# VH-VL binders against p58978, part 18

Target 1, 218 residues: p58978
Amino acid sequence: MTNTEIFNKLTNAIVTQDIAGCAKLTQEALDAGISPLDIITKGLSPGMKIIGDKFEAAEIFLPQIMMSGKAMSSAMEILTPELEKTKVEGEEGTGLAITFVAEGDIHDIGHRLVTTMLGANGFDILDLGVDVLNETVIEEAAKRKGQKIILVGSALMTTSMLGQKDLMDRLREENLRDSVKCMFGGAPVSDKWIDEIGADATAENAAEAAKVALNVMK

## First folded at step 5 (VH-VL)

Design s59 (framework fv_retifanlimab)
Fold by ESMFold2-Fast, scan of step 5:
Structure s59 (fold): chain C 218 residues (1-218), chain A 122 residues (1-122), chain B 111 residues (1-111)
Amino acid sequence: as target 1 above (218 residues)
Amino acid sequence: QVQLVQSGAEVKKPGASVKVSCKASGYTFTSYYMNWVRQAPGQGLEWIGVINPKGGYTWLDQKFKDRVTITVDKSTSTAYMELSSLRSEDTAVYYCARVPYKFGSGYAFDIWGQGTLVTVSS
Amino acid sequence: EIVLTQSPATLSLSPGERATLSCRASQSVDYYGNSYMNWFQQKPGQPPKLLIHDASNRATGVPSRFSGSGSGTDFTLTISSLEPEDFAVYFCQQRSNWPYTFGGGTKVEIK
């Protein structure tokens, strides 16, 4: 099977909620010498974007997107140890990354990848998970005032991306904006959007996320 | 005040159809999935299916998919469950119950209708 | 589908006693560190009432004597000291997988 065929099968396994098939295809891709990052970015991630778009359009129900998330999770259990083998440690004292997916959004692929890459590059990690209320993010940042903190948020739906502006506005209202750095990612997130909401950075992909975060935290 | 109000009790003959309504108030109707659950006298709860009021998409348990239709009327914030080819074992209290649209809301069925007794007898 | 097994079927207790109810799932109901197991109370002639969501979180207005615990496949509902209004049937319910399923129920009755 070609790499393209394997990627297409992985994408289809996510979209059709095939948990066992997704795990099997992921292992087969690794056995074929395909990099863990390519499996995620070219096979699995496209599937979650498709299912997320369907959910935003109200074409599927919450249990269906949760099942796609379980298929992704089964693949990530296989891929995470492989990603960690290629770990490049950053300097101690880099800072704390508080990672989260916006309220109303359960697309965890980019989030999990970014979180793993940040940890591999010397960040301490506080992973709040998916569908995270802005209030929760604010509370966690406020508890740690005086620490070097970067808030790392992801959104793959345009509607959940608007929550990033609300978070920035709230950080300013709570007098916390200057106490943290903010990096946002996800398919609808652009440099223009980052400028518009007054955040610090975005990264095109998970591989660049750690490099961008390190630069922001200098 | 958030509430779900269901239609009144029904008595039907075997082979007939029954249509139960569930009128929602006090919240945005299209922001919550609407589920249907039944309970035969003295027995446990059995999930029938769900509808997304925003798009009208439905999913039904295999036991019911050939006999049940779930629909909504967004203008009146009302959900309907129609069960055809009624049998004596369909005698039960039928409930509607809402579930948040968003993942990670922390709730399954937070608001329930009062129930509609459907009796199937000759 | 995930099958939920509740035990015991009936608990006969007196007011003031502790009630411990079990619910076992045929497969894990955990997802991203959260356990999608809920508990409902039902009294005769009434719809079920949500008591506990996501294994251990009490619903709004539910007294502190009710608590939930567990993860994966094994879950427990505890009532620390039974009040007269607590004698009812209790159902567990999973929201982890499609289709949604309920346990068979545990009846807590007065001795």
Scores: ipSAE 0.007, ipTM 0.526, lowest interface PAE 9.5, mean pLDDT 83

Design s6 (framework fv_retifanlimab)
Fold by ESMFold2-Fast, scan of step 5:
Structure s6 (fold): chain C 218 residues (1-218), chain A 122 residues (1-122), chain B 111 residues (1-111)
Amino acid sequence: as target 1 above (218 residues)
Amino acid sequence: QVQLVQSGAEVKKPGASVKVSCKASGYTFTSYYMNWVRQAPGQGLEWIGVINPSGGSTWLDQKFKDRVTITVDKSTSTAYMELSSLRSEDTAVYYCARLPYKFGSGYAFDIWGQGTLVTVSS
Amino acid sequence: EIVLTQSPATLSLSPGERATLSCRASQSVDSYGNSYMNWFQQKPGQPPKLLIHDASNRATGVPSRFSGSGSGTDFTLTISSLEPEDFAVYFCQQRSNWPYTFGGGTKVEIK
């Protein structure tokens, strides 16, 4: 099977909610010598984008996207140990990602993908979960002054986006802004919004999030 | 009892500024976003923008970004909307409306102020 | 921005009749299994009053004769049997994306 063929099959397994097939195809790709990162970025993540777009268009509903999330998770269980084999322990350039979904928001599938991709790409993870108060994020950042930290927040509703601006304002008020990097994502989050609130970056999808985060942490 | 009480009617000349207040009572002011909406006489509703009373962060419709400022005074549980460089087309009833933003409460403008008529005329 | 088109502009009906009001969005207002479409009632000299939130959920104190339905881009507000107090203007409103937008309104007037 060509690499393109296996990537297309992986994408289809995510879209069709084929949990067992996704795991098998992921193992086949590894056995064929395809890099874990290519499996994620060229096979699995494109499927999650398709399913996310279908969900936003109301072509599928919550149970279907949850099942696609399970298919992705089954593949990541196989890929995470392979990615960890190449991780250099104590590597100074990596750092800690504190991941969270903004207060008032409980949409977790995209958040889990971003968190998983960051971990797979060498970040240590502190996942605060969903509906996270800005005060909690500030407290966790303040406890770790002097560490290499990136705050990775998601907002999937317009009402939770103001929380991102409030977080940035609070970081400045607490003299913590220069101690962290900030990356925000989610459907309503744009480059213009990032510029307006004075954050460091956004990423259009989970596959790009790890690359963007690594560049920000240089 | 939950209520939003707005300031009284204003008559302004073109080029002036107007500042409308919205005083909240009966709930935790910082736990709900505050929105501003206007309605020209006999016309539909037009959303202006929103503020998070806890942090003071705002988002404004592009039509209003250069002329509107929304602020809060947490000590008095009052939100303010200031509109500058008034024109005749700004003649409207201006409403404040709260929005629950936390999961589990239903996300809609559930409580509205009584409205403030702003008339812009020479 | 998401444009909401309400039809008809005016419904002339008698008490006891059924009213069906339409709201069409220029793009889907659905996100993560929810339809972020709300309905408001407005009477002269009064602020809008919430009737239906998230397409089909009646607000507290709203009579059972009011019901909402729809998903994606097409939504309906139904009043099963008009009471005298129901003659008013009705607006749909989306909260799926900023800026929040309202439909132009449907006036339900007595025949």
Scores: ipSAE 0.029, ipTM 0.568, lowest interface PAE 7.7, mean pLDDT 84

Design s60 (framework fv_retifanlimab)
Fold by ESMFold2-Fast, scan of step 5:
Structure s60 (fold): chain C 218 residues (1-218), chain A 122 residues (1-122), chain B 111 residues (1-111)
Amino acid sequence: as target 1 above (218 residues)
Amino acid sequence: QVQLVQSGAEVKKPGASVKVSCKASGYTFTSYYMNWVRQAPGQGLEWIGVINPSGGSTWLDQKFKDRVTITVDKSTSTAYMELSSLRSEDTAVYYCARLPYKFGRGYAFDIWGQGTLVTVSS
Amino acid sequence: EIVLTQSPATLSLSPGERATLSCRASQSVDSYGNSYMNWFQQKPGQPPKLLIHYASNRATGVPSRFSGSGSGTDFTLTISSLEPEDFAVYFCQQYSNWPYTFGGGTKVEIK
């Protein structure tokens, strides 16, 4: 089939919650020589955007979005090892990226792509997922004090952005702020907002996020 | 039943401060941001700011940053808006209104308090 | 800040007529496939009542004669056939970006 056909089938597998079909189509795309990143950006992520839009419109509910998430996860289980095969072994100095979607947000296609790009660029990954409590992020950072850590969070809408400010305030209150770097993304997150809350960085897209994270961690 | 109940009307002199309360019931207080909005007699609506009851973080419109403090008491499910250095143009009905920060949990500004009239007179 | 401009300022109509109210934003209020635009009804002595959320979704208990449409910067509230209780002031409100802002209102009054 053409690349456009396989991307459309991957998108449909996510939207229709076809876990097994999504995994099979992902493997077929790899076998056809399509890059792992193209499979994510042109096939899988468009499907997650569609399902996210439906959830925000209340056309579907939590069980449906969770099933689409499982389909995405089945594909990522196949794609992550392929991305890691190209990673240069022994570049341990890059650090750990703790990735999460702010409390109250259930889906972010940008978060999935950012997490994948960070892993492909030499970061160790601890992906906490979606709807993550600030307490969970703080606990994970606290038990790794002394390691090179970057907290990578996203917000889908302004209604979840105050959680990013609360996280920064808690890091300062618990004397952890200087122990981590903080990068926040998402459509409502701007350089002005980063300055206001005292975080370290933001980026417009996933490829830029990986580059910015590497620069912040050097 | 979900409701927001505000404190009673206040009459203040210029230069004084006023503190308005908004008591929430019928829902999980920390699952919704709380907004404050005012309306001068016969005029439109003006947004003041928002608080996340869970962490206490606020965002305030530039017009109000130097004079407004928004706080919460989680033990009583109550939000407070304090406005200092009152002027005659601060005479308005002040409303609290909730905002869900989670998908599928109510709608933005779906529940409002009944309003608190603050009159600033010499 | 995002400026919301409502037109007309006043709409004088009789019961049974169709009302069409416009709200224009100075920049897009769309994000992640949704339009972050609310419509409220307000009567004297009462707080605003939510009618429409996400530009086109009716709030609980709102009659089907109320409908919202639009995306990006151009939004419309339509009342297909005015009832006596519909004569009120209507406000649009964006919750896409801080500060949240309201339109100046459209007063729907009886002719």
Scores: ipSAE 0.045, ipTM 0.586, lowest interface PAE 7.0, mean pLDDT 84

Design s61 (framework fv_retifanlimab)
Fold by ESMFold2-Fast, scan of step 5:
Structure s61 (fold): chain C 218 residues (1-218), chain A 122 residues (1-122), chain B 111 residues (1-111)
Amino acid sequence: as target 1 above (218 residues)
Amino acid sequence: QVQLVQSGAEVKKPGASVKVSCKASGYTFTSYYMNWVRQAPGQGLEWIGVINPSGGSTWLDQKFKDRVTITVDKSTSTAYMELSSLRSEDTAVYYCARVPYKFGSGWAFDIWGQGTLVTVSS
Amino acid sequence: EIVLTQSPATLSLSPGERATLSCRASQSVDSYGLSYMNWFQQKPGQPPKLLIHDASNRATGVPSRFSGSGSGTDFTLTISSLEPEDFAVYFCQQRYNWPYTFGGGTKVEIK
């Protein structure tokens, strides 16, 4: 079967919430010599985009998105050891990504995908999860002053965005702003918003988040 | 009971400033954003801005950015909106209203203050 | 800025009749399967009262005769059988993006 055929099957497994099939196809792709990153970017992530579009169009609801997330997670359990085998540590380190969903925001499906893509692209991960207080983020950053750190936050609605502005203000107050890079994402987050709060970047989608983060970290 | 209680009516001259208070009770003050909305007599509703009481961060509509300051006093669970350089066009009832941080029932603007009439006249 | 257009400006109806109110947004207010459109009722001398949130969800204590529908840019508030207390001004509001904006209102008045 061609690489294109296996990518299409992986995409379909995500879209149809086929957890077992997604895992099996992921292993078959690895056995065929396809790189872990290509499996993610060309097979799995396109499926998450399709399911996200359907959710936005109200063609599916949160339980279906959660099942697609589980299919993605089953694939990532297979891909994580392979990514670790190919990681060349001992060159200049990529840095630590501290990932979180803004306080008050309980929907974490996009956050999990962003966290996964960062880890797949060489970042060390400290995943704080969802409904994370800014105080917790500040504390974790302060403990690691002097390390290469990027704070990666998500908001799914405008009410959660004030948490991002509060985080930026707190970083300035604590004299930590220059010690970290900050990238924010989510449906209401725009380039204008990033400029307004004085953060470093946003990414259009989870698949591009790792590339944007790498660019921000130089 | 959950309540938002606002300060009393104000009469101001053009060029003056007015500061309206909104005291919250019956819920955790820092778990809800506080919004400010105004309504000129016989007109529609106009959103002014919002504050996160936990961190004090604000976002203001561009129309109000240079004249409005929103603040909170967490110790008294009170939000304040100050509007400066008053004009006759600022004559309106000013409301505070809460919005939850989280998704779900009671999403936004489920509880409002009673309103504060600000009259700007010479 | 997202502009909300309500129509008609005034509905003159009798008690027991059905009221249908429209709200049109200048761009989609949908994200992640949700429509960030609210409906409020306002009576003279009172603050607005939340009726419907997220396009179709009735707020706590709101009678079943009130229903909301629609998605994207086109939204409707329906009152199946008007009661005397329902004669009021109704506003739609989008929470999709800042600044939050309101429609111009529809006044439901006794014929």
Scores: ipSAE 0.006, ipTM 0.530, lowest interface PAE 11.1, mean pLDDT 83

Design s62 (framework fv_vedolizumab)
Fold by ESMFold2-Fast, scan of step 5:
Structure s62 (fold): chain C 218 residues (1-218), chain A 122 residues (1-122), chain B 112 residues (1-112)
Amino acid sequence: as target 1 above (218 residues)
Amino acid sequence: QVQLVQSGAEVKKPGASVKVSCKGSGYTFTSYYMHWVRQAPGQRLEWIGVINPSGGSTWYNQKFKGRVTLTVDISASTAYMELSSLRSEDTAVYYCARVPYKFGSGYAFDIWGQGTLVTVSS
Amino acid sequence: DVVMTQSPLSLPVTPGEPASISCRSSQSLLHSYGNTYLSWYLQKPGQSPQLLIYLGSNRASGVPDRFSGSGSGTDFTLKISRVEAEDVGVYYCMQGTHWPYTFGQGTKVEIK
C-alpha cells in the first residue's frame, strides 16, 4: 500500500480506538521504510487532532478519547527506540538540551517524544524527568555556565504556566538568563505567552520542537 | 490543621485602594498556589488572579489587570491582594484560596479563607 | 471567556431524596492532555465555599460518598444520592481549563 494509505490507516486506528491495529500499522510503516517522524506527523498526530475536535463538538465522550490516547501510546512505544537509533553523534556546537516537566502523568508521552526528537537531531540530552523544581533546573544550568544550553520545559494547563514565568524570573535573578536559551511547550503555551515571560521560543508539536531548538541555538 | 485566615472588613471611598491579607498555617506555604476570588452580594464567584509563592510569579484576570497586585511574604506565610481605583461595583467578599501545585490534584481550590468584606461607598 | 451555566437555579428537596445539578460550559473543558478541569463547590450559609469534586468526578478528602460528579466535554452533573440537612447551600461549578477561571451562577439547594 502507498504511504498515503498507511498514514490514513494510522489516522483511522487512532480515531477508532484500535490499540492493536495502531501498533501493527506503525510497525508496518517502519518496515516499509517510512521515517518515524512522518509516521507521527502524517499518520498519528492527525488522528489525535480529529478525536480532539470530535470531543470538542460532543460527537464522542471521554472514554473514547482515553482509548485513542492508549492507541497513540502503543505506537510511541514502537517509535521511540527508532527515533533514538537515528541520533547523530553530537555536532560540534549543537548544544545541550535540559528537558523537564513541572508536573503530570499524561504529559509523559509528549515529554519523551520532545526529548527523543531533540536527541535524534544532534542535541546532548539531560532529561530531568517530571515533577521538576525550578531550583533543580537553575542548579543544572548554573553548573554548566559557558556551555550552549537550551532549557526545554512543558506546561499542562494555564495555571502551570506560572512555573515557566517563575523560571524566567529566577534565571534573571541568578544572572543566568543570557547564558541559556529557553523553549516552552504545551497546549496552553502561545507566542503571546512566550513574549510576555521573555522566553525564546515555543513549538506547536514535538517535530517542530527540534527544528525550532536548532534555529534558536544557531 | 490547615487554615487560611484573612484580614478584617474594610470600608473605602471610591478611588481609594484596599489591601487584604491571607495568612496560611498548617502547611508548606510555597507548595501551593494562592488564588483570589471575589463574590459581590447575590452574584457568582469571580476569579481575580493567582500568585506562585515559591517564585512570586503572578497571572491576573484581564478584567483586573492594571488595578490588582498580588504579593507574598514567604517568611510570614502571608499573601496580599491590593486593588486600586476602587468603584462601588468592587463591593464584594474577597476570598483567598489555595491550589496544590501537583498535577494529580486537579488544580482545584481545596482550602479557602473565611472571606473579607470590602465595601466601597461614598 | 468560558461561560458556565447551571440548572436549576433553585432546588428544593425533601431530606433523603436525591438531587441533581447540571453545569454546561460554552467551550469544551477537555485539556489537550486528557484531563477535564471541572470542580464543584458548596457554599453553606455564612461560610466560604468548600471543595466537593475535582477533575470532574473525584471526591475531595472528607467528602461523603453520597456526592458524585460526572460528565465530559461541555455537560457535567453533580448528584447527591440522599440529601441531608447539612447539604443545604449554594453549589457552584468551576472550570480551570481556560483563562480566566470561571464559575457557574450557582444552584441553591434548600429543604422543603
Scores: ipSAE 0.006, ipTM 0.510, lowest interface PAE 10.3, mean pLDDT 83

Design s63 (framework fv_vedolizumab)
Fold by ESMFold2-Fast, scan of step 5:
Structure s63 (fold): chain C 218 residues (1-218), chain A 122 residues (1-122), chain B 112 residues (1-112)
Amino acid sequence: as target 1 above (218 residues)
Amino acid sequence: QVQLVQSGAEVKKPGASVKVSCKGSGYTFTSYYMHWVRQAPGQRLEWIGIINPSGGSTWYNQKFKGRVTLTVDISASTAYMELSSLRSEDTAVYYCARVPYKFGSGYAFDIWGQGTLVTVSS
Amino acid sequence: DVVMTQSPLSLPVTPGEPASISCRSSQSLVYSYGNTYLSWYLQKPGQSPQLLIYKVSNRDSGVPDRFSGSGSGTDFTLKISRVEAEDVGVYYCMQRTNWPYTFGQGTKVEIK
């Protein structure tokens, strides 16, 4: 089958919650010589976008999106080691990405994908996980003052998004704002919001996140 | 035990400003967002804005943006709403209400203050 | 702004009979992980609103089991299986999925 056919099958496996099929197709794509990055950006991520949009539109419900997340996770278990094999360890100039999901928020699938894409593109990763206090983010950044750092946070809802403004205010108060770059994502996060809180960037999806982060860290 | 206690009724002239207080007790003040909601006589509830007591970050309903300021005094466990350039249409009962920001909570207004009547008349 | 529309606006009920209140939103309130940030409040005469139901169907602590919430997307219902005298007041639905948070017009429940 063509690469396009493989990508379409991967997208469909995510959308139809085919966990085993998604893992099998991912391995077949790797065996066929398709790059891990292309598998993610052209096959898997499009499926997650479709399922996310359907859920937001109330066309599908919690069980379906959770199962699509499991299908994605099965593929990422295969792809993450392959992406790590191509990482240029010790390359000066890329920097450290401190990744987290805002306090009060447990959305982890998009976060994991963003974290993986950053790592694949040469960033060192400090993944703080989900439901992360701003104080924890501040402490980790302060410990590494003088290092090239980008804070990569996501928020799923407007109340947890308010925490992003608190984080920016705390960075200024602690004289750390100029020592880091800040990129925030999530469905309620917009360019207007980034401007309003004085952060550096946003990315619409995980595939875009690595490109945006590299540009910000230039 | 857990309660929000608001300041007393106010009567103001058009163009004046009013500052309403809301004192929390029986809970950790910085563990809850504080919202402000008003209700004009015989009308629906109307959302004004939110403040995070931990950090002081705010978000305002565009209808009130430029006239409303939300602040907190953490040491006193007290939130404040200041509304300026008062008009007769601002005559309403003003409520503070707390919200857990923890994901599983549903972010509903679980505890409300008793309300503060603000009357704006000539 | 998301418009919340309640019906009926006035609901006289005989004690012990059921009551049903509808709430419709101008757009879907489903956002993430099956969470729909639709809540119901009761405002008794001369009192502050009090939380009854959060996330469509979850009763707040201390709320009697005669109150139940249901619905999805844009169409929501609050039911009282047996109306008691203490249930008199104005009921409001509220969404917080989108900024600004918005309330319905209110449904006045009274004993006939």
Scores: ipSAE 0.006, ipTM 0.487, lowest interface PAE 12.7, mean pLDDT 83

Design s64 (framework fv_retifanlimab)
Fold by ESMFold2-Fast, scan of step 5:
Structure s64 (fold): chain C 218 residues (1-218), chain A 122 residues (1-122), chain B 111 residues (1-111)
Amino acid sequence: as target 1 above (218 residues)
Amino acid sequence: QVQLVQSGAEVKKPGASVKVSCKASGYTFTRYYMNWVRQAPGQGLEWIGVINPSGGSTWLDQKFKDRVTITVDKSTSTAYMELSSLRSEDTAVYYCARVPYKFWSGYAFDIWGQGTLVTVSS
Amino acid sequence: EIVLTQSPATLSLSPGERATLSCRASQSVDSYGISYMNWFQQKPGQPPKLLIHYASNRATGVPSRFSGSGSGTDFTLTISSLEPEDFAVYFCQQRSNWPYTFGGGTKVEIK
């Protein structure tokens, strides 16, 4: 089977909520020599896009998108150990990474990759998941004053980026800004944006994110 | 019925300021970002910026950053765009348009205001 | 900023004919398999009307004769059989990065 055929089957497994088939096809893709990142970006993520668009168009409802999420999770269970093999060298006891996807965003593939790579590189992880309110992030940080903390947020859409600015403003208002480090990622996030909102860093991919986070926490 | 209703046409002198309003109805005002776009007569569309009505945070195109202020009044579900130091090149129809902050809750730019013509002439 | 180039500037056709409109981006508007490309229709004296979002998904109430395709930097809007009400200006828009940008427009006019 060609790589294109494998990607199309993976995409279909997500769209049809085929949890077992998604896991099986993911393993077959790895066995065919396809990189873990290509499986995610060319096979699995396109499926999540289709299902998300159908939900937005009211062609499907919350139970179906949740089941597609479970299919994606089954694939990530297989891909996570493979991604660990590409991790940057890190040391245990580096600090706590509070990871989250901005409110209004459920694109969790990049988030899962970043969270996994941070854990692999010695961070303790508090994963808040997707569609996370800024208030929740602030509360979790405030509970842990005095700990070495890095807030790691992602926004895949430009609309979700305004949430990153709002979070930075709230950290300053609550006198928590100096108590944490802040790293934001996502396709529209740039060094210029990080400078404008006064955050500490961004990274171009999940492996780089771990390296950047380690450097920021020195 | 989801609607965005804008204030009426304005005629301003160079150097003046103009403030255009956009009143939302039929949906939860704080669950959609509000964007501003302009169109000079016979020309294409130019994006100005966006506001999150919940927190009031904004992002503005660099071309407008020093002259534009976008604000909201949550009690009246109204967004405002104020453009200062007006030039003849600012003559355009100004539109507001909504974008859902949750990608699954609606379509981006699905609802637009009717437009406000701002004419800048000496 | 991402520059969007639409072609042709003007497309002169008769009712019943197929219209094919192109939009090219100066860099990819895709992120994690999602194409952040919209298409709008605008008639004189009216605001733009959303036709297609995420490159290929029709907005509510948009007739099936309208379809969008493409990914990365090359996108197409197709009207399979022009109706009289379809003669208008069409704009593409990217939402991949700030600032959001629009193409220059393609005017579809009666031959």
Scores: ipSAE 0.013, ipTM 0.567, lowest interface PAE 8.5, mean pLDDT 84

Design s7 (framework fv_retifanlimab)
Fold by ESMFold2-Fast, scan of step 5:
Structure s7 (fold): chain C 218 residues (1-218), chain A 122 residues (1-122), chain B 111 residues (1-111)
Amino acid sequence: as target 1 above (218 residues)
Amino acid sequence: QVQLVQSGAEVKKPGASVKVSCKASGYTFTSYYMNWVRQAPGQGLEWIGVINPSGGSTWLDQKFKDRVTITVDKSTSTAYMELSSLRSEDTAVYYCARGPYKFGSGYYFDYWGQGTLVTVSS
Amino acid sequence: EIVLTQSPATLSLSPGERATLSCRASQSVDSYGNSYMNWFQQKPGQPPKLLIHDASNRATGVPSRFSGSGSGTDFTLTISSLEPEDFAVYFCQQRSNWPYTFGGGTKVEIK
C-alpha cells in the first residue's frame, strides 16, 4: 500500500469512529517506516478536522465526536512513545505551555495532539484539560508571573471561541497580558480574530501549532 | 529533604573564567527554575539570571548577558554558572537559589546553596 | 527594571521592641490581586532565608512574630517583639518582572 493509501485509511478510521481499525492502521504505518509526525499530520489530523467541521455544522453531535476522539486516542497511545524517542535531552527549552480547552467545550482530541506536539518540540507542559474556566487560566498565569509562558487554548465552537476574547480582556484587566504569550486554535479561529482580540498567534493544524509557538516564544 | 550544594571557593586572575556548580537533591529538579545571585563583600544581593532546567532556556540580567552562561545537567541534577572575562569587581559570594515552582504557587528563592566565594585578584 | 528602596538602612532596637521595615518599589508589583514581593533574612556567613512570600504569607517554619503587609509599591515587614536571633539584615525582593531585583537591605542592630 502507498503512504497516501495508508493516510486515507487513517483519516477514514477517525471519521467512521473505528477505534480498533485506527490503532491497527497506525501500527501498520509505523511498520511501513512512516514517521509518527506524518501519521499524525497527514492521516489522523485530517480526520479530526472533518469530524470537527461536521460537529460545528450540527451534522453530528457530541457522542460521535467523542467516539472519533477515542479512535484518535488509541492511535496516540501508539505514537506518543515514538515521538518521545526523537526528544533530545538538554536542548534549550522554549518555556512552559499551559494548554486548555475553553469552558463549555469537552473535545479532548485536537487538544491532546497540540499538547503532545508542543512537548515533543521542547515545551514544558501544564495541561489543564477540557472545559476550563477563564478564571482557572488566569489563576495559573498569575501563580507563574515572571516565568516564560505561552497560553495555548483550543475552541471547536463559535460560542467557546468567544470565550477567548473574554480571556484576553481579563488578562488585560488583571495586568497579566504582558506576562504571557497567547496562541489560540480551533476551527472558527482565524488571523482576523486573533488581531481583533489582540492575541499573539493561531495555527492551522497541530503540527503548525508547535512551529508557531516556537516562533512566538523566541 | 531539599538541599542545594555548591562547589568550593575559587581564586582567579583578571581575564579568567570561573564555573560554579550547584547540585540539587530532595525534589524533582525540572519542576523548579534555578536562579543565580551574587553578593559582593559587605554589599546587597544582585540577581544574575535564571534557568529552566527541563530545557535549559535562560533569562539573564543585561549587565551579565555577554559574560554569563547558565547550564544544567539533568542526569546529575546540577546547575552551572560560568562567568567569563573576570574583573576585580566580580569578587563576591555566588549563590544558587531554587524557584519559581512551575506548576503552581511556589516559593521564589525558598532554598539557597551555601554560597561559593570567588576572589578575583592579580 | 524595578528598583526597590528599603528604609531605614539601619534600625537600632532592644530585644522585646517592635521592628517595622519598609520597602518601596519604583512601579507596582501587583497583578491579579497578588503582590509579588518577598522578604529575606540574612545572618553573617549564611545564605538568605525566605521569611515572607507574596507580601503577607509566612514561609514554612517562620515564627508568627514576623508579618508582611502592603500592596502596589509600598510594603512593610514587621517583627512584633524582637528576639536575640532576629538581629540580622533583611532584604525585600520582587518577582513581578524580569530581572528579579532586591532592595539594598535594612540592618536590624541590637542597641
Scores: ipSAE 0.006, ipTM 0.499, lowest interface PAE 11.3, mean pLDDT 83

